# Designs tried in a protein design chat: VHH binders against Probable E3 ubiquitin-protein ligase HECTD4 (HECTD4). Part 1

Scores and structures below are computed, not measured.

Target 1, 370 residues: Probable E3 ubiquitin-protein ligase HECTD4 (HECTD4), of Homo sapiens (Human) (q9y4d8r3627to3996)
Amino acid sequence: SGGDPTYAFNIRFTGEEVHGTSGSFRHFLWQVCKELQSSSLSLLLLCPSSAVNKNKGKYILTPSPITYGEEQLLHFLGQLLGIAIRADVPLPLDLLPSFWKTLVGEPLDPEQDLQEADILTYNYVKKFESINDETELEALCAEIASQHLATESPDSPNKPCCRFTYLTMTGEEVELCSRGRHILVAWENKDIYAAAIRSLRLRELQNVECVTAVRAGLGSIIPLQLLTMLSPLEMELRTCGLPYINLEFLKAHTMYQVGLMETDQHIEFFWGALEMFTQEELCKFIKFACNQERIPFTCPCKDGGPDTAHVPPYPMKIAPPDGTAGSPDSRYIRVETCMFMIKLPQYSSLEIMLEKLRCAIHYREDPLSG
Positions, changes and structure headers below are counted from each chain's first letter, unless a header gives other numbers; Kabat numbers aren't used for antibody chains.
F, E and O are the ipSAE of ESMFold2-Fast, ESMFold2 and OpenDDE, as the mean of both directions, binder to target and target to binder. V2 is 0.75 times the mean of E and O plus 0.25 times the DockQ between their complexes.
[cut] marks letters that were taken out.
The coordinates of atoms that the task and the answers printed are left out; those that the model quotes come from them. Centres of patches stay.

## First folded at step 1 (VHH)

Design c01 (framework vhh_5c3l_4)
Fold by ESMFold2-Fast, scan of step 1:
Structure c01 (fold): chain B 370 residues (1-370), chain A 121 residues (1-121)
Amino acid sequence: as target 1 above (370 residues)
Amino acid sequence: QVQLQESGGGLVQPGGSLRLSCAASGFTFSSYAMSWVRQAPGKGLEVVSDISGSGGRTTYADSVKGRFTISRDNAKNTLYLQMNSLKPEDTAVYYCAKDRYSSGWYPFDYRGPGTQVTVSS
């Protein structure tokens, strides 16, 4: 039966036993966030730049008038952000900086944010701005017309045209100004045309209506006054962790079980192997080790650590393997994802360490092998 | 600037008791968790006990549970380890350690020079 979609998710807003259930709780939040970023929901869209391998895998909020159901999902997203902050559990959300800027109340950069979100529209706008004479404008309009994959059908989808209209990020043709569909782009108005397209895309990226719903959900979990104290990057860090794997940061916040030292030969091989990894491989490694793709946010500790230092809520731990039987080189790396703990054999070389780490991160899900 | 200095070690017979002390300086003592760590001859380091900055949380290695008691006096910047029912296996150099993150795991920020405990008949 119909009802509030948020009631489908039985998440405790108190920190009771969150440490003891942290792995399964993190996995649940991971699954929910991946569903929110899936094509089965129209709530989040891959940014247009992603189609040309710029900011690949980064999302924006869908820039459309919202229904009640969509408003409730956005409210729920806000609640998830609040839970992440309260529980110190990062969410695997890959949102553009424009989302975080709008959430904390900062204006968008009309050059940088447009370029990051929609490089194709940015380039289109720049072409019109850089024209030196009327002949170049005519040539550009002809080029744009030729970009159409020719369909002889009268029911052609929206195509770029030399009128004061443009496509929204959801593919709807809109007028850039009053009577825009009846105004031709000409030498006298080409800069106004370019500026209007830029303004349209920036308004869609800001998406005040949707962000307001997210803020309402967030405000039900944490005081919104907190947002006045944070930069956009700090807000992303507190909710999702760093958007890249900083190996030096990970190493600085790694703990070793008593009897192991950072200077042990196999530990040096471990860090040496990770230094050879690409960002994609490091993300796979973090997912293998703790079932999430980002390093957790650090917070000041008052009782368990230094009051001026930042400690991740779930720091990575390196322990020796269980038991002493067998050759170290014949063993595989084991993990306890709920504790962010790696049980690392004393491999005899960098080459063996690299092989075993790559084996672990490229492990194919096989129901019969695990 | 951080300094940790252990005292109270010595030779004791099996079944005996010793009380170790650690004088701390150069940091806000009550803001940091502290550990007692030992190293037996030819063995790696073992964390035997830790205590939170407030003293409200304590943990112990299975090898010492029920025999050792960790405590602290934040007014005196001093950490203590009461060791009862000592066994030959408790023979080690005992170090006072300032925790960096969480007790029981390396790296520690600092450890003292250590005090020798020998349990022998």
Scores: ipSAE 0.000, ipTM 0.273, lowest interface PAE 11.1, mean pLDDT 76

Design c02 (framework vhh_5c3l_4)
Fold by ESMFold2-Fast, scan of step 1:
Structure c02 (fold): chain B 370 residues (1-370), chain A 123 residues (1-123)
Amino acid sequence: as target 1 above (370 residues)
Amino acid sequence: QVQLQESGGGLVQPGGSLRLSCAASGFTFSNYAMSWVRQAPGKGLEVVSDISSSGGSTTYADSVKGRFTISRDNAKNTLYLQMNSLKPEDTAVYYCARGLYYDSSGYSAFDIRGPGTQVTVSS
């Protein structure tokens, strides 16, 4: 059958450890996913846009011919996705939407998916598409050649020029067509050149060969017809949880202890302060509140699964603090992470609320101490 | 390890009865809605019945309504399907599944299934 890929990492799965209800099992899966996203395995690649602070920290499957060993690691990734679905344990994987689209069989958007994954190549392609003047094309090719971004001419090594070649995401120079290194970019073919680069990058992002190995691993754990009924975002939700913290979604599913109202002044300050947070700060807040970096779909420290066809997220709860002594403004925010419960003092201003929330998320970074 | 294991399938004559069982392990069974789904040769999956986590609500496909009864024993972590008045068209592999497979909103909560048990109805 190809063996059990979990053993390839010296990972020992015992029946007692692999049941999805213990924190130790969740922590183990978290460590495995962090290792898969590390540079040491070369299985996943930071997307090119990440280098220029667009989709920073987001990964794609490495686009290269696969060895048998790499195929087994991709199969293992598929099995991890299946285990996440079966055990209701979300995986901390930071994959671009293009991965999820290809996994469920949805075609990539040639504008949006290229822009998200590789903004530099997108901009390069758009420059050639937007040129309406032959002299502007000549000037662009000369500029690219002067920046040493163009391929050196095989007919004249002292005059680099734009040719029908481009770099893969892994840095290898490839020909965009037969004899491409001998074909100059010219007015007659500039649009074909731009289209060829777009096609190369989209084929690399789609990475059908690697995704097929992932699907094979996934299919060994769950029925693949499930994928025909899910959108790419729903597939990501089922395996990793929501990839971002959506405040409207969080607020809509928040419960208030009897006696508290959403319209209470300190509750309005709470939501107002969170609206001022960056996505990084919101992820730290969720980790402070429930010991995970995404909004939970099941109870963080207890088994909880889907009871209906539409699975609601596990709700955040806002409760008053346990004591009444002292000024509210002198108190700190406390949480019960296993219940996703916030013990929120009646702070007197938005400024104090914001200060206390930022103190909490920057002070308590250990998941076991939050 | 989260597991579902079906039993009780076999060969039966038209008009006969079978009772399928599904033993659940590796998760808190009482927290999950459960379904029975089947796949006949050359056809896709068909949801035949579902049951809420408490057992208080059940639903049946029109093809089996009045003939099949779904039930559960949360103390034993076991799901059951009582099949009466069996027809040749009930011939399929029957799978125990966690969650609801498909609802009117188009969303699936089907996230795990067992290896299946073969039911053959023929004379």
Scores: ipSAE 0.000, ipTM 0.086, lowest interface PAE 23.2, mean pLDDT 76

Design c03 (framework vhh_5c3l_4)
Fold by ESMFold2-Fast, scan of step 1:
Structure c03 (fold): chain B 370 residues (1-370), chain A 121 residues (1-121)
Amino acid sequence: as target 1 above (370 residues)
Amino acid sequence: QVQLQESGGGLVQPGGSLRLSCAASGFTFRSYAMSWVRQAPGKGLEVVSDISYSGGSTTYADSVKGRFTISRDNAKNTLYLQMNSLKPEDTAVYYCAKGPRYFGSGSYDYRGPGTQVTVSS
């Protein structure tokens, strides 16, 4: 037969992941990004859609007047983006596509970007655009005026009344045009009113002043000419990785330690349990496994072309647990975050696997777990 | 017991094409990276192409890039090598090789008996 084994050749990976970034450095960047996204700095604002469970946990740059201190923080954010690109380490930033579009110089989509960022304002605008009867407009304006005069909601932002004014994302009332406080919404101008509100919100989402500061910081680390060559999605991928957890992609790029196979019973329970997870739970799982909320991914353009086959992502590794004490079902999942490695006990059932995984991802995240 | 059986070799003229197949048995094929390795007369072993366990990642030697395509069918436990624009220097015995449980572990532990590819007029 002559099928003798040989050790004459070795498979060696060449790519971004083999140069690695230590777990300590990734943890430092994670903490810095968490602080930048904290309410204490007011630098980033949860998008209004987040309050109604659309794009939950996604941020925009706060559209308030920029102070010197805020300008320095935005410049620093730009430097972090540049470091992420150069070090091939993704940052745990949950910014809307509108940020990435503006950063690379792309215009915003007046339908999609408004809907993603502020579904309530989008619906408000659509009500005025869709009305085809003057008496229906009068009824809508009366409802809005009645809601504005309601005295019961001390913590709710004031709703716009039927004048050419609207609230900014930070809750400040502004005029949509010259003398807007003295102009009533009427049949002849309702579409102009709707368009003006849309324009206001899109200007706030673009936030050109703040993005210019970020861009200046980025330019101190990498050539800004790079931005003219990247799509908004490519820029996000180079800095933050894939914006969602694709379980099939994760599974396809998972590595198993010698002695483990994808078909092992507890490994099948592992993937079965993750299939039951929501996107929020999958993000928590990735955070548990590698100390960031996105699958670590190498830029698809690394070799001058979009071919992920030549630049593999940072693979998750599954390993057996350390030590021999107790039954497998009594053990907890351990991780080596710097290696993106999970030390997975041979749990005896899907139910136990699911329980242990949920315990791990909700530990200190949910006050009722652990 | 691991078994790898190559087929599809033969005599072909320069510029021609051949498709090699490798039937695998005796292990969980879908869980292992696989390689095509060749040995030209009087030369050492050369790794021609590698494929990850899922087929999601592939690599090629510079000598064959753009001409050869590696693929796998995990449902049929079969590895393939599509060879186009063949050159006399591609003349070699081609071996199907079982790689590690994950791509890049450093060696292969089994190869088949090989299939002869001769590019000549």
Scores: ipSAE 0.000, ipTM 0.092, lowest interface PAE 23.3, mean pLDDT 75

Design c04 (framework vhh_5c3l_4)
Fold by ESMFold2-Fast, scan of step 1:
Structure c04 (fold): chain B 370 residues (1-370), chain A 120 residues (1-120)
Amino acid sequence: as target 1 above (370 residues)
Amino acid sequence: QVQLQESGGGLVQPGGSLRLSCAASGFTFSDYYMSWVRQAPGKGLEVVSDISGSGSSTTYADSVKGRFTISRDNAKNTLYLQMNSLKPEDTAVYYCARESRLWGGAFDIRGPGTQVTVSS
């Protein structure tokens, strides 16, 4: 981790020959963003809810304290967001709404944002808030202590006790208040305990220090005053693209190689199979097809003619397979991701098409499945 | 003149139901993907649901999936949102929006909105 991350990025970009279309640039940005989301950098953390299949694959900025090196990476992330806006190239970043809210200066919702990011902590807090019987509280504290979920005081060598401490999202035990390690959870303070845990998680999610570094990087590329005009969702759409895959829109903006028609039987099977996909499966399909989980959000040029206003800059393309040998049903779907091109065999049935498409998307998302 | 006009909002108890309608005029309704977008007090815009021009393809935000149903009647140029099992967090101004033909989720027109309040 030497030097300025922006300088390292520029050296790498210059060293890699970028040919042809915006697709090559898109692929390069995809690789950079995937490296930023890698566990080796510790810059981004999968949200705790992801571990229990809620907001699966969604990230948060790793909670502080930040080092100088981490601050430079966050500044670089901000610059990437600015480049995405200026170049109309979406970034493959899967950040929770709480990040976008904080970036544009909007406060977090103490119910919804906690539930989305950390459902286990949300449920834990709700258990303490919902108790209206002192006997129930004693039973809950005993259960927590028996599962070693309660914080152990250094001054208590024998039995775990439920105290005014909690784990950060990075697994560190912290005091919820001054001398919290020496304060027991009791009937008189259980609501204060619950509120303190909620406040801890919301502060970690808001992560003002890290978002300030991202904002500084963004501000080096675009005027930050523009953020006051954008909602959190609009900011996400401008940088990462639409989080939903609109299948009819995708179909309408798909080009077919000379000799192929939308009405060809295998192409009808293709669209029929995708119609059976969930949104999660469609996102995996787009990732398979172009190394992005979202379709780019791009506004038409107001100065363009009527014909130009409805033409997408990155249409999906369907082409025949690379080779001519062998049975079509024995072949696998291949793609040229930088060109958003699918090389589609003439499969003989909808069932085979669906099987091959599911094989392709699971192979890409889960290397053990293919 | 291209216009979208919502109706059907109001006050409802938690667990209750509401049906929103949007009357579209001034364009070929069946050519466009249509969306319901909401804005809760102090929050940004959230895309709740969208529906293809033919009505055969629909998507939903995770927050409303299983509770809300989007539909359309192209003969009447009308978009609907059936909202069941309403929660206080569903309280928002709900907008009918026409999606751009270029990119899903980009809106070139929206209605004035209808208020939905889920409370006592």
Scores: ipSAE 0.000, ipTM 0.087, lowest interface PAE 26.3, mean pLDDT 76

Design c05 (framework vhh_5c3l_4)
Fold by ESMFold2-Fast, scan of step 1:
Structure c05 (fold): chain B 370 residues (1-370), chain A 122 residues (1-122)
Amino acid sequence: as target 1 above (370 residues)
Amino acid sequence: QVQLQESGGGLVQPGGSLRLSCAASGFTFSTYWMSWVRQAPGKGLEVVSDINSGGGSTTYADSVKGRFTISRDNAKNTLYLQMNSLKPEDTAVYYCATDLTGYYRPEYFDYRGPGTQVTVSS
């Protein structure tokens, strides 16, 4: 049971064997998704914004010409998405909204999607777009040259210049237009240059060829007509869960062990403390509580059966601590992450509750900041 | 609180051997599965080996099968990894990890120690 990386790559899917909601099946899907997001495979790429702490840990499909082997892996990713929908098991995939938009056939937003995926290229493009005089353009070209982003003109060897070329997300230099290597950026064409870079990056983010392979895999599991009925966010929710922590939703779906009431003083302190959290702190809290970056929204068993071996992680459960020894204020919050269960001491104040929750969410990151 | 402390890392030549140790405290060591996990420079976490509570069941990554041996001493609350025939590809920070929950975890662990550096270079 668990932890064999060889198993993740040699599995055979059959409809009857893999559509269960067991913990072993969810663990298998978790392992497969983590391997897909690892640097050992070139299928997924950390978005460029991640390198400057924007959308940290968010991925895109690698924008490169696909081989037959890569097409099979993309098809398999599509099958995983279909399995997640059919089995109602969320996948731990951290893909940018641009992936979900393209998957459902929605066009990308040339401002927001570029900014979210590649803030450095977005800023570069915006610098060229914001220029209102020729002297300012010359100053920008000089600045770029000082940052080693420009080459000397063959016609003016001592003058730094930009050409109609740019680097792909995978680091290859490409021409932005026919004969781009021979076209210099000048006042009369700077807006065309900026638009061409934006267009290149948006084509890479959209990645129609790779997404088509994913759609083919998805279509082998669910009817593709379903995608015409879903927004990009709804598609992400059905496959991976909510990309943000909705505290009202979490509270509405929280269960309390026998003997605990939502109106109990320490429970009120618990929700009050979480209301003071930022989205980043709430994400850390959910990771502490269930070892996932998103709220796990696997539906409860529809028949209400007594099979505890297949209990889904949803909903979150609050329980008392295992023992009664000592002052409640001296205890730390304990969890059973596989059960999405919090063993919460009866802390005497909101301030103590907040302190203990912050201690918990910074556990294993920085012991001095907890 | 759970505490895990690795030791035994260092610089070795290809073909050499090292034995890593992990001192565990703050929990009933003898009742939990234990894992060795490594992270090479610029790469994600890789589960190297697992051992059950009694020591009778072990698993190994394909990259280390036949070369590494995991073992434990429940009387001393200590986990071991015997590493033989070391390769440059084994260069990584090695972490002792405890699997307390089993199935909803990134990188296959609940708790880990601070790690011990293993460098295989001539």
Scores: ipSAE 0.000, ipTM 0.089, lowest interface PAE 21.5, mean pLDDT 75

Design c06 (framework vhh_5c3l_4)
Fold by ESMFold2-Fast, scan of step 1:
Structure c06 (fold): chain B 370 residues (1-370), chain A 120 residues (1-120)
Amino acid sequence: as target 1 above (370 residues)
Amino acid sequence: QVQLQESGGGLVQPGGSLRLSCAASGFTFSSYGMSWVRQAPGKGLEVVSDISWSGGSTTYADSVKGRFTISRDNAKNTLYLQMNSLKPEDTAVYYCAKVGRSYGYEMDYRGPGTQVTVSS
């Protein structure tokens, strides 16, 4: 919506004040988090791996020098995380594990976290580390120069030109060492070059200055000593929900309409089919079922729900299809995404169930019941 | 009023086993997730294990994974922790904790605790 991006404000909520949290408060937090993830504020950056469909839609904190306005927004983000914990209200934030690790004080994994955040830089570094003779290094530098991946073009077409410079995640060229623009990558220094790029990217990803501002905001809502008791995964769970689809958890928190039982044959086929899904297919299924890529912590309603509709966490519902006309095997799965409700036909086999579920997550021509 | 009462602690030798129980009252036990948390002498609180309201989902700290098993009996309003292959490092006061209506870490309430000592 039309708002001035200069708007920044501090809020302080206590757990007691939000004890009876309504749907309107949850919707407010949802909208605020969507605005923080918008390009208009530049507070969060899509991770570089997202551009090549790895960790698609996952964010990192922008690793630029902090302005006063950005510090206020980071402090506010910290307060939102604290509110999520105290009020038991999840935030729709899609942050990489590296953020959660740094927030709780865990070190980054220089292999795994770099690969997750920036697979292109990871592969670039690995190429230089893996070179085992001078001729191969010269060939790699020539290839990079020809692809315009080098920071400077060669002085002549016969001279490869990899220099001791690299781009930051925000696209600024920086020198990896004093006068790095004038230093060529050579056999004697290629490992130093690779290590310098890795160190640059890991420092940007850790982003200690921005995380410190987030921690300050968080500390205004909850005691920071609680972070010593949480793993990075637990911190993410407490604030945003699980980063993967835990099928056992989903099954345990699924409710069945009166007249249906977990042991019904078609319901057993349903769970059996989902057990055959990859994590990518399960994410597509959850998006089909509730229009979210994580198992929702609250019902994804268009508007705030009534207080009497308190349900267990991750309340997926299975109901029979609308009406009784036609053969069950000829029908398609229908959903009410705002209620996380699946209207499931009594399919006669696991094979048919699997076919219909895959049809639902891959095709858009079937109308959804609404 | 929420009441949680732990039992089953004691002295055991390394490699031994203990089963902790927590009797819950004053709330709808089957509607809330539960946790076991511990505090070793001179150290902070550590979350050992979590269990969902239905018992279908469980989580364990890396320090106890494969050795401890959390379970619940919603008909009896009781939480359990089966502790196998105990180590001296497991010596702590163990607390039963009621978590919020979802996965919020801020514990609504915890019991008075039960002492577990692993030594020889």
Scores: ipSAE 0.000, ipTM 0.093, lowest interface PAE 24.1, mean pLDDT 75

Design c07 (framework vhh_5c3l_4)
Fold by ESMFold2-Fast, scan of step 1:
Structure c07 (fold): chain B 370 residues (1-370), chain A 122 residues (1-122)
Amino acid sequence: as target 1 above (370 residues)
Amino acid sequence: QVQLQESGGGLVQPGGSLRLSCAASGFTFSHYAMSWVRQAPGKGLEVVSDISGSGGYTTYADSVKGRFTISRDNAKNTLYLQMNSLKPEDTAVYYCARHPTYSGSYFGMDVRGPGTQVTVSS
């Protein structure tokens, strides 16, 4: 016996076309990957930047000491990556470039990778690096200490001061150097302080111990020497598929609410307008429509996938707008992101459709969440 | 892996014509809208024309409308720009570009070629 029973069953079912990309096998891999990315398992962590709408929905390996159980799950993640390469089946994993760089043995970029993963810590580090006045440093340390002590007694003799400590990405306070709790941040050492925080975050992002377990799992399926031939982007593309929107694929799997036809004039304008979109605009459109940048394989707001394992993506739905308020051309496009549903007005021209779609994708790029 | 390479630039007299070509490789060409952009000396980048992935829809800058025609051959992974009734103000480096995918931190061009020089003078 060899291989996954579901995979073998699907091959036998098709008979004429043996692709190894059956709905049942894909659905199984999809469920497993979503479980690995779930908050309940704590194996993967949403990157800190995701909380402020930068790289939203992108994950990193949780930076913590690994247990035996966690090591086995990381090993299994590696096996899934190997299976994806061998079977040419893309996995619905949303991992930051820093993961792929470390997996193939490429060093992290201390500016770019930190900014992408943790913009708040990046800005904090840059603020200390850019300070050109001792009084400005004292004011910054006082502000930080005041925020920390917001609930403490005003009769305390404590004066605001920063020390050589910082929070890990999992919220634990650690010393940046030996006896760091006893070292005050001062004009003479502020750059060392900033560099130490940067080093802490980059070590957490690299997460060599966890990546080693993933590489071990990967190595059980493919030769690890192959990784020396791949860029980080190529590794991601071979495992998770192209990070672009295939408009023909999206159109083929789109569902229309009863009473709407693909050949309706405003629906033809809709597809015509999307054909005029750049890939950047298409990614923004998908983000507007379902709150993620790639075509979804699961319901965007639910843990479960579609009931049928033979439907490859979670379908986009086009519905008419609610009510009859105003003329069609005066209405705005509304969406139910959790259902991947577009409530599309019967716009009278391609130009109006294009303007309204561009308006919608711009509005959803609020740089501040909430 | 992803590459764009322009050709067909050169020196032409006012009122003349040129046809630019762009060979694309390393990606599924038909799935991307493509553009021609240009940069005159001392000026910023100007988007001259856009074409949808299927080739069914095109747009043009007002400065070139009626004179330039964008087209594509998806079977050959090639983008074209037919430039007629050229003016001295059309003198620029012309770039073939694939528009970027959204990254949250980068809104510039995703990929562009090295460019081809077009000079319109007597």
Scores: ipSAE 0.000, ipTM 0.148, lowest interface PAE 20.0, mean pLDDT 76

